# VH-VL binders against Rho GTPase-activating protein 7 (ROPGAP7), part 9

Target 1, 201 residues: Rho GTPase-activating protein 7 (ROPGAP7), of Arabidopsis thaliana (Mouse-ear cress) (q8rwq4r167to367)
Amino acid sequence: LALEDIDGSPSFLEKALQFIEKYGTKIEGILRQSADVEEVERRVQEYEQGKTEFTFDEDPHVVGDCIKHVLRELPSSPVSASCCTALLEAYRIESKEARISSLRSAIAETFPEPNRRLLQRILKMMHTISSHSHENRMNPNAVAACMAPLLLRPLLAGECDLEDDFDGGEDNSAQLLAAANAANNAQAIITVLLEDYGSIF
Below, E stands for the ipSAE of ESMFold2; O stands for the ipSAE of OpenDDE; V2 stands for 0.75 times the mean of E and O plus 0.25 times the DockQ between their complexes.

## First folded at step 1 (VH-VL)

Design u2h4 (framework fv_umesolerbart; at its last look DockQ between E and O 0.02; V2 from the best seeds 0.00; counts 0 for: pae E 13.8 > 2, placed apart)
Fold by ESMFold2-Fast, scan of step 1:
Structure u2h4 (fold): chain C 201 residues (1-201), chain A 121 residues (1-121), chain B 107 residues (1-107)
Amino acid sequence: as target 1 above (201 residues)
Amino acid sequence: EVQLVESGGDLVQPGGSLRLSCAASGFTFSDYYMNWVRQAPGKGLEWVSFISSSGDYIYYADSVKGRFTISRDNAKKSLYLQMTSLRAEDTAVYYCAREGWDYSDLYFDYWGQGTLVTVSS
Amino acid sequence: EIVMTQSPATLSVSPGERATLSCRASQSVSSYLAWYQQKPGQAPRRLIYDASNRATGIPARFSGSGSGTEFTLTISSLQSEDFAIYYCQQYDNWPYTFGGGTKVEIK
């Protein structure tokens, strides 16, 4: 289970998210600064060997990368291709007020419950970090930039319905522009979810 | 008008020491991360060192670790690089570069014009 | 450390043609990649950040794309002032690393 082990106890991911919320809020560049891949893999291995608790003296950047490692290794994205399509359709609504309402409805009505809970849990941690931007220098846009590719993988991979944004050009630069627009859309969607977290979840 | 002005570059013998300075103006210096980047004659760019806005986080390239020390004085709006045990391969133009924490500034958005350090006997 | 590899080392193109420059990271840097332009005797100039965002004042003919390990800088309808050396740089992790550069020169 992503957030709970089979016996109902908090998972590795849940413990890492709690650590960042408790000890990461005053860490400059948290979630942006990466730790070495070998250190992250070593810490994951230590968890498997019975070191199941994060203590206050852990490196917050290593713990942040443990979160990213878990999200990259998930068999499927936290947000499926069809759910990405629902979010993109809601995001395209011209009125900001209607957009927020449509994003809330899309999440409540189309997301499977486990995916909704996982996304909400991760966004809660991200919202907590961005709420302390004066101390950690990570505003909502910066946090979204770090995390959007891990949360909306199908959108970046071109697996979502991007019909309205893609013209099917034969020029390679047109394909590259479409990919850039998808990345910008992913970041913008996550930014809205962070800034209006209380209205959407 | 954002401006970064480096100074302190000189001819120095191997094993010598030199201190570089970078004077910042046109922005709130204490809000930005700062970096030193160097470029040997005819070669590419090489990152040297990073310092956070508060000075609490400092990182170095392995090639200079233990020999160079980055520091900043936010009251004086200045960045420094203290270089010791200089080697011939440290010969380069040294640039100071501003790095933001904001979404739009998460890269080196402004560079100084550089100061030349030559290490030879 | 993350190794950044740029290709080709030199690209010879005529004015008005398209130039495509590649940058590859030895491991994922997500979208934390910037492109810089450097002309002889000058400091580098910002072009692209977050892989695809054009910096303020940069002409629309410059575009960036990619994520993870594969990145591209495209210059459409190349102009005389665009002949320079271009560097990619990752800012995902320390040490920060630059590619070796691609020199765009006139044919």
Scores: ipSAE 0.005, ipTM 0.442, lowest interface PAE 14.3, mean pLDDT 83
Fold by ESMFold2, look of step 2:
Structure u2h4 (fold): chain C 201 residues (1-201), chain A 121 residues (1-121), chain B 107 residues (1-107)
Amino acid sequence: as target 1 above (201 residues)
Amino acid sequence: EVQLVESGGDLVQPGGSLRLSCAASGFTFSDYYMNWVRQAPGKGLEWVSFISSSGDYIYYADSVKGRFTISRDNAKKSLYLQMTSLRAEDTAVYYCAREGWDYSDLYFDYWGQGTLVTVSS
Amino acid sequence: EIVMTQSPATLSVSPGERATLSCRASQSVSSYLAWYQQKPGQAPRRLIYDASNRATGIPARFSGSGSGTEFTLTISSLQSEDFAIYYCQQYDNWPYTFGGGTKVEIK
């Protein structure tokens, strides 16, 4: 499990998420500003060699990039291709109220439990950061831009695009435009999940 | 050109209600946070309320909590302030102000010209 | 809430002279401070953000400085159009708060 070690104790990812929730809320540009790649790689190695706790004096930008590193290295995407398709279909609903309801249903009803737990946990950290946007300058859209490519890998890879036609009057060129803007769609989906977090989770 | 135009200011009695509107043009309204700021005649500026781009984050000044409701309609590019239980101390020019969501559009970069609310018996 | 105190309340300055306006916060606001100018009958206009960054289109004679609890707006050579009321505003934490204003007037 990505969030727990075999004995049920918090994993590296869970500890890094907790650190960012506690110490990242007032850090300007958190999750957007990159850290030195060599420092991130060294910190990951230090964990593997026994430094398993984050201390309050560590650089939050390094810890944030550790989170991204772990998500990048997961053996499977946090959101599978079929789950990405379900989110994209729900997102394309034009009525805002129906769209939120469909996103909630897609997550609650179609996601395998481990994937739903992982996504919900990561979004909780992101929601906490974005709720302090006046302190850290990271509103929901900015946080989503930084994180969506790591959460919705199959959508960015083109593995879950919709069919040519969309019942309800939308034509093939609208679907092709949406498919051609996969990064923007991924960001938009995650932004809605953050802005309506309480209704969805 | 960015434009913010307030409307709906009027003379009302204490305890009355009033709804202010702010029409936005010249920018993508749904990308921006919006605020209401007021100024009593001859006095300084007082922040009143904030609403995020989607409406999920809403904050009020203590002086208006429970009486004022901020809302927005992104399809109509409009910001609203529903005021109830109005008091003489609410007499002010009410401005809508745009607030950016990234570093290039930080803080109240554009203000409307304001709409006057007068509360008197 | 964070109280913003501006001084002086009124500053009388001759055209061409330098004006210095002060703003003090009741607790640290780091650099999260803006300055606004307001002329009679007009909406406020943003001058400075993040304590020291001049907004686009603002003349070079306006400058801001400070961090923490003490902030200064300086107008290096007053022009006739600069006689106005100036407000500081913190945006470090809710609620956003403004100072009481400094009126810069012709001596």
Scores: ipSAE 0.006, ipTM 0.451, lowest interface PAE 13.8, mean pLDDT 84
Fold by OpenDDE, look of step 2:
Order: structure tokens, then sequence, then C-alpha cells
Structure u2h4 (fold): chain C 201 residues (1-201), chain A 121 residues (1-121), chain B 107 residues (1-107)
């Protein structure tokens, strides 16, 4: 499990999430600004070498990128293709209230427990960050832009096509457009989950 | 078996200082977050302080901030609470509590039996 | 801080009856809520975590429900050993905060 080590202790990811929640809320561009790749790699290595807690003096951007790194390196998407599809379907509902209800249901009914917990945990951090947008300039949309591709991989990969929309035209332009739409949808879904976090979770 | 044993509770005068200890056994102490929770006589529970596994993250209740210091020695499997400028309202049974871990959920799964601190003139 | 309000302060119930305890948060705490039982002269014991998960060793008659700001602890059939004070606690945000407790007493 991504949030717990084998012994049940908090994982690297969990500790990083906690750090960001504590020290990232006032950092301009948190989760958006990339740190030095070498520093991120070094920090990951240091953790493996026994530096198992983040100190207050660490660069929040490095820690943020550690979170992203872990998410990228997961063997499977935090959100499965079926779950992405469910979220997309829910998102397409026009009524806000109905949409929220559907999103809630989708998360509750389609997500395996570990995945649901992981998503919720990450969204919690994201929500915390976005709630301080006046300080960090990271509103829900901005946070979603940074994190959605990491969470909804199948959607971006085009694995969640609702039967009607993908006329598989051979045109490179069509594929690019589809990819862009998928990315936008992913961002939009996550944005809604953040904006209506309290109603969904 | 997981065990937490508090000690150091005593009668002290207002303005005095006291150091509490919590001895942990039966688990890997260094892997867990620890907390102090207190309970005034006949009153409810009040969270006092949190410390992460290695001590890098620390939180205090506003009521004790600036007066109390939480620390830990993982080698000794011990948690400490240094209390200064004690007030009558600090009179309580002080519990050490381990935070259980389930994904992102932090909760107190084990408690000591507590040690009584009495602040009185 | 998030203020946790428990109601009622005292609940009088007969053995075998259902007890329902309420806990309200001043703001959403999602599902980051725990319930504790405390008997006289004893340390608190965790009953429920994450609003609805029963802790290991806790009898099935104890159940938790709710999310956001409203939470409920239910004892389906009160046993003699269940007469105690029950506390809810949020761990969504710092500082951690407890409710004022509900005393479950024999009617």
Amino acid sequence: as target 1 above (201 residues)
Amino acid sequence: EVQLVESGGDLVQPGGSLRLSCAASGFTFSDYYMNWVRQAPGKGLEWVSFISSSGDYIYYADSVKGRFTISRDNAKKSLYLQMTSLRAEDTAVYYCAREGWDYSDLYFDYWGQGTLVTVSS
Amino acid sequence: EIVMTQSPATLSVSPGERATLSCRASQSVSSYLAWYQQKPGQAPRRLIYDASNRATGIPARFSGSGSGTEFTLTISSLQSEDFAIYYCQQYDNWPYTFGGGTKVEIK
C-alpha cells in the first residue's frame, strides 16, 4: 500500500504529504514549481538510507516533487480505468447537486478500498493546499492541473473512452485533441473534487 | 504486548516545573507518533502535544504552548514532557498515547495509565 | 480549532437498550474521527476510528457512523460493562480536539 509500509508505519508518501500539509500551505507555487531533479533523487535516496522523516528546513518543493515521484512510480494508477470512467461519467452530469452525488457514489462504489483511501488522502492534502490559495497562489484548479495527470492516468492514456466519443480517426490532430480533452477533463474532475471536497468526502 | 507507562507526576507549586516520562515497550517505538493527553479531575480529555517518530514534527495545544516541551528518545523508547510555569489549570492526569497508523489515519490506539500532576499552592 | 460537541451530556439507558451518542464538529473533519470509551479510574480505550471502523477487540454492538460534521456512536444493546464516558475526537486538523464526552449511565 502506498500510504503504509509493510510494517504498518507511515510510508514515505504519507510523511511527505504531512510535510506539505504543514509547511507547504504558505509556499507560493507549491506543487507547481519543480525542484532540482537531483535534489529530489537525493532525498528519495536519503529516505532509503534511513532519513525517514522530513525536517522543517527541507525545501517544500523538493518534498512536493517527492510526492509526485512516488505517484509516478506506482506500478498501477492510483485511480483505475474503471474508476476514471465512473468519475468522468459523474462529472458530465449537468446538475451540480446531481454531479456531486454521482461523484460521491462513484468513489464509494467503484473504488477498491486501498485506492479510495489513497485518492482521498492525496485529495485531502490538495484541498488543504488549495484552501490557502491566498497565500500560496494555488487555487483548486491550479492544484488539479499539477496533480490530475498523476492520479487519473488511464483517462489521460485514453483508456476511459465512453463508447460514443472516440471515432478512432487516424488523424494525428484528432489524437492530440483527444489527449488535450482528456487532460482537461482530468483537471476538471479533480478541480470539482477539491471545490466540493466537503460535500463529497 | 504494547505497554506505555507514565511517570513523574507530582505535587508542585504554581510557577514550578516538572518533567514527565513515558516508557514504551512491546513495539517499535521509533515508528510511531506519540502524544500527551491530559484530563483534569472530573473533566474531559484534552490533547496537549504531538511528536513525530523522529521528533521533527511537533505540535502543542495553545494552552501549553511556550511552557511545555515534548521530546523523545527512541533509543530509550521514552517520551518526555517538560512542563514549566505550571498553573493550577494544568492539574490533570497526563496520558501518553500512541498514534496508530492506518493509511493516513492518525488515532490513539494505546494509552498509558496516566500520571497525576497536581499544581497547588 | 475545530470544536467538537457531544450530546447528550448524560444518557440514561437500561441494559439491553440501544444507546445513540452524537458528536458534532464545528467544521468538516471528513472521516477523521475516533471514539473512545473511558471507565472510572481507567485510561481511555479506542472504540472506533475513521468514523466507522471498529477497533480490534471491540464488540460488534459498537458501531460508528457519519462524516463531515455529524457523527454517531451506537451501542445496539447496552451491556453492564458499557456504562462509561464516551469521547469523540477529530484528527483532521491541528490541534486535535475532543468532545466534552457523553456519560452513559444506567437508567
Scores: ipSAE 0.000, ipTM 0.534, lowest interface PAE 13.0, mean pLDDT 90
ESMFold2 (binder alone), look of step 2: mean pLDDT 91; pTM 0.910

Design u2h7 (framework fv_umesolerbart)
Fold by ESMFold2-Fast, scan of step 1:
Structure u2h7 (fold): chain C 201 residues (1-201), chain A 122 residues (1-122), chain B 107 residues (1-107)
Amino acid sequence: as target 1 above (201 residues)
Amino acid sequence: EVQLVESGGDLVQPGGSLRLSCAASGFTFSDYYMNWVRQAPGKGLEWVSFISSSGDYIYYADSVKGRFTISRDNAKKSLYLQMTSLRAEDTAVYYCARVSDYYDSSGWFDPWGQGTLVTVSS
Amino acid sequence: EIVMTQSPATLSVSPGERATLSCRASQSVSSYLAWYQQKPGQAPRRLIYDASNRATGIPARFSGSGSGTEFTLTISSLQSEDFAIYYCQQYDNWPYTFGGGTKVEIK
């Protein structure tokens, strides 16, 4: 129940996403700028103690970090390793039109319904932010850079089936190159999902 | 010498309540997700409940929702399971188990406590 | 939820022989699979994680293999202390789920 509590009411994550959509669109560097760790921890604890609503005067950077905190705390990635593999395979198609249609198919056909809904909901907020980039300076690439590592965790951990050739003991520089390539792929995939959001969802 | 030690298991009447405790030592308790897993006599392992490192994210097996409450005290390095409205089918050895976070590609249970027996009988 | 199915329910082998245990997931769990050993009256003991990595202190005779939906635990030269019940567990998607167990007993 990432978006709803056990009683069906909106979860902490859903309320934070709604806050960012309503109050975060004009905040420069939203989702990129970090908040004080102690302030984030305090706000999460306040939710547990009954302060379950975000007011208009909350710090948007604190709320943004609350979203990231929830995603880090999830026992499993929002997108499983097999779903990351499907996205990466679709993304590697050389034609832009075929790439977009393959990403749409991958999401519709391979994602379990709860994972698809969670990803779509988070991307909706991210799309809203990037649609106001003239005001907040967060274009699709910038938003993707902030969020991709939290959404596509298995891809960054090197756990997707489409990993490059296994060397059996790659040196540190090869490992750094593989990590950089995985991060670039995650960001690129999320960027396409944001730029072509209306075609994919 | 990473260790988990459960306590609190007892014989309880149906409809009764019981609180289980798990004391952690040898590691930074506040950095880890914790779980309760149970095993009925002669049966397999059944996951019961999960709590995140902060205590903010909690999940329950359908069989115990509304009756059991998981909690933790990071300052005391302790995990708890408050059980209410106990039924005969809750009779089991209850284990506390640590899970590493998913960020380092881990989600298996290590270590496990020795378990504490809860018997629900008239 | 992801259903984990272990087979056989009971495996009878002689000391020194190889034991092969199967675990099947109802959907792909990639390599997010662990194996545990449990002896009567004891807590489960971790053996394998990420499908094929041996946990610290686990003898080399234990090995895991597989990915996706099909997984195998192999004990290459069974010792007397290896007679136990073995459980597989997936951690690809929450909730984490266990197989029903395979009992390895003396032939």
Scores: ipSAE 0.000, ipTM 0.417, lowest interface PAE 17.0, mean pLDDT 83

## First folded at step 4 (VH-VL; framework fv_lecanemab)

Design a1 (from l2h28 with light chain S32D; at its last look DockQ between E and O 0.79; V2 from the best seeds 0.00; counts 0 for: pae E 3.0 > 2)
Fold by ESMFold2, look of step 4:
Structure a1 (fold): chain C 201 residues (1-201), chain A 123 residues (1-123), chain B 112 residues (1-112)
Amino acid sequence: as target 1 above (201 residues)
Amino acid sequence: EVQLVESGGGLVQPGGSLRLSCSASGFTFSDYGMHWVRQAPGKGLEWVAYISSSGSTIYYGDTVKGRFTISRDNAKNSLFLQMSSLRAEDTAVYYCARGEWFGELYDYYMDVWGQGTTVTVSS
Amino acid sequence: DVVMTQSPLSLPVTPGAPASISCRSSQSLLHDNGYNYLEWYLQKPGQSPKLLIYLGSNRASGVPDRFSGSGSGTDFTLRISRVEAEDVGIYYCMQALQTPYTFGPGTKLEIK
């Protein structure tokens, strides 16, 4: 499981999520402000070499990027292509109440439990951050913009975009438009999941 | 309408200290993060420091970390840079700049700049 | 630190002609949120810097549409479609992805 080691103790990812929930709420730009790639890689290596706890004085931006690093390196997407398709279909329902109900159903009925648990756990950290937006300036839209591409990777890869109504040329303008649309959909889906977290989970 | 005015520059000896001020007007100062940027004579721009709108988040450039302290007083619409252990290479025009924050654009761009105040570090 | 470079460092241009300035970063400036955190500033002679472009391609308020920004990842370009006399000055790119924020060395644009 991504959240625990073989012996049942908290994984690197779970410890980083806990750190951000405890120390990241007051940090302006948390999850948006990037850390140096080499610092993140060094911190991951230090953990593997025995520095297994995060201390209060560590840079929250480094820890936040450790979370992103782990999510990028998962061998399969946190949300599968079929699960992304289900979320996209549910999201496109125009009625707000029907949309929320369909999102809840898609998550409850379509997701394998490990994937649902992982998504819900990451969204819990994100919800905690966005609940302190007056201090950290990271409202649900901002947090979703930073995290959704990592959670809904098949959507960004074009593997579950149900509608594509463009006649793009041979240049990369058509590719950029498709990527922007996918990114907007991913952000919008995650924003709804954050704003209606209690109703959906 | 929107205006930033730096003050407090002057001549100081190496190893000395100096405090710069930036007075803001024409906008809600407490809604914006603030930067200091400097420019040595005949040289390019160097970012010096950033302070968040609440003052809770602070970043420094590598060349000033440990020697400079950025601060703000939102009640007085004022930004400060306390400089210590000054060196000849700190000689520059110092600008304060307003940082646009996370609205729909998610950027820290410096949309309003002051006219600068000159710091000279010389024996 | 992210190292920023610019080329050319000096750019003499005939009035009315197009101009372009290249900016390169030692690390990608593309964030997971899809934005490139690159900015362009112009410092006219005797003036403080002014923002031209943010997030790689967005014009700041009041910037003429003859200025455009493009590029991705590590390679960015500022283009002026028709240079005017008031465009003289030094153009700086800057990365705003991670601290410390860093400027390029500047490109001096002047009229030939």
Scores: ipSAE 0.459, ipTM 0.792, lowest interface PAE 3.0, mean pLDDT 88
Fold by OpenDDE, look of step 4:
Structure a1 (fold): chain C 201 residues (1-201), chain A 123 residues (1-123), chain B 112 residues (1-112)
Amino acid sequence: as target 1 above (201 residues)
Amino acid sequence: EVQLVESGGGLVQPGGSLRLSCSASGFTFSDYGMHWVRQAPGKGLEWVAYISSSGSTIYYGDTVKGRFTISRDNAKNSLFLQMSSLRAEDTAVYYCARGEWFGELYDYYMDVWGQGTTVTVSS
Amino acid sequence: DVVMTQSPLSLPVTPGAPASISCRSSQSLLHDNGYNYLEWYLQKPGQSPKLLIYLGSNRASGVPDRFSGSGSGTDFTLRISRVEAEDVGIYYCMQALQTPYTFGPGTKLEIK
């Protein structure tokens, strides 16, 4: 639903993704460098007003932030809490081959079809960007750092039942540590999905 | 030793042009973005321009946009700032500074600075 | 553009005493990656600026541990646990979230 409009045409998100794939690959710091918030808001408004095509002269950072904006404004996380948990469990597998197989299974078995499509589509863009890291300096880890919090929102929010839930007492330090660990895990998961994209999808 | 050395500063009349240079040594110049930052006499710091490691991405401050051109020659480990249509308000010490590394988000922003070169715009 | 502010603008300090400088941004400097893109610079008299803190709370190489950066979003603080004579100068905060990069107006630290 997020990639297509009611009439089956490409959505705002899809058009933005296509733009980044076409024009973003050579831009240093793409997806990392933020645009002016007002410019992003303006561009979103312009789209609503009928400017429905991205032209080559547009700022890639603005378009990138439009993608991020759409993801943040989704009523539900692209990846549910249960799906995040499945991904995390798969990621913890030590054997690379077994891990890849488990990640593939997790995505195929736990994700609703619309969510799976959305995740795959976004990861495709991210993979494309990271494959040009020699030009844009955005390797898989860097891209993951920028996008993982938007994709795996429940994991960062602590909504995933992790057995290792440290009975973290009310100590602010424990909560901060838990949050940091969650962020690191999210980034690591997305990094692996990008590095082994062809084997997983 | 990592070092940046600015040159090219001087006295120029309003409407004139001047080219600043920054020579880099002690590091792989082509791996880093570079910045120009200026400071008017007795005033604070003002960001002027940025150029990415490859030179493919460039940004300017609003006050210099259309008048200044940032460029680099990686083979010569040199950064440049071509200034045109100079104004009195462009009078400042101009610093070159080493910028960030995007790779794994090692954001060492402006971790190395030159000593600066002075530009005076006066009739 | 992101507008940066600092307080106080002048900070007289007794040697050995702690000091604190506040920096505010007109918009959040928190990136989706979880880092705040705020730097602190010190310009000593007659010298070039020097990086003190990056990403809000990380000390640059060679910076003494008496310096610390804290804060998130729009409010940041630079702290000096024990001010020394060598700490005299102007302190600037800068946002590096988006271009154009913008500096605060600076805080002049002096010894009483």
Scores: ipSAE 0.383, ipTM 0.786, lowest interface PAE 1.7, mean pLDDT 92
Fold by ESMFold2-Fast, scan of step 6:
Structure a1 (fold): chain C 201 residues (1-201), chain A 123 residues (1-123), chain B 112 residues (1-112)
Amino acid sequence: as target 1 above (201 residues)
Amino acid sequence: EVQLVESGGGLVQPGGSLRLSCSASGFTFSDYGMHWVRQAPGKGLEWVAYISSSGSTIYYGDTVKGRFTISRDNAKNSLFLQMSSLRAEDTAVYYCARGEWFGELYDYYMDVWGQGTTVTVSS
Amino acid sequence: DVVMTQSPLSLPVTPGAPASISCRSSQSLLHDNGYNYLEWYLQKPGQSPKLLIYLGSNRASGVPDRFSGSGSGTDFTLRISRVEAEDVGIYYCMQALQTPYTFGPGTKLEIK
């Protein structure tokens, strides 16, 4: 969906992903360290005005935030609510081997092909970064913490709940706990997909 | 005990150069990123520069970019700040500080600081 | 760059009384990962700065529980429930969300 322009050439997102894979692996805190919002918006605008290539001397944190900007601005989440539910159900399986197998099946069988390709492409970049954690300090958990909210948006929005919890009140502590559990689940799911990338894709 | 000791400060004329050193002891220096922070007389703290544990990632504050170079020698447990084109406004106490990256907390907080070394840029 | 401001800049306090220091950032310090990258440091007279609080609300090792940090996004508060004589010094907030890292101007806490 978001990887190619209308003429078939690599999109802004694809070019940014390639930049991070080539120049981001040695950058400490890559994908966590934030760039100025105005600088990111300026770089997106420059692309639209014809500055279509990232050069080697670009700020990797700006490029990383360009990736996040694109993911936030997508009309639909990279992973739909139903696909998030499939991933969450697979992740809840207690056996590690059955969990990995179920995650592979969920992705192969329930994801529309464009969404599967998009998720796989982004995870490839994330896997490359986490494979260089001794240099960049971004292990699979760290990368997942930064990226999961952008990839599994319906899960954090509560759209993936298997059944309605009876709302017993306007308890702020219960709401905060539910939000924390959703964030932990999203991070954990993405972490498994990174650690077992070769077995799942 | 964990300790950082700065040295190399002194009096220098405008346009001159100085090299500051910071010696680390009591911890595995190669596991930590390092910062330089300065404080002009009677003024607040100003972050100067950062270098990652391997030395591959380096950041500078806007006021020093292009004039100062941060580097490290992990075999000697030493951090350096090479200062060139010095100006009167570079007069300050310069602190080195250890940058903590605590597992999954993803923060560069400065948990150990040296005692500082004074740099005076004056004619 | 992210601009940090503090209020008040001067804070005279009676021993044993509570104290509060406010810090504001020109941009949100709340990361997508759910953490606020805001730190508090104390510099006592003639000493190097020391870390008090990291990630908005977490006390550093050795810091008494009378110190607490709170806030999110652009507005943060450091509270001391009971000020002791040893707490005299200049308090700085700092953002660690993006480089260049920036400190607030400092708040000088003095005993009345």
Scores: ipSAE 0.241, ipTM 0.746, lowest interface PAE 5.2, mean pLDDT 88
ESMFold2 (binder alone), look of step 4: mean pLDDT 92; pTM 0.943

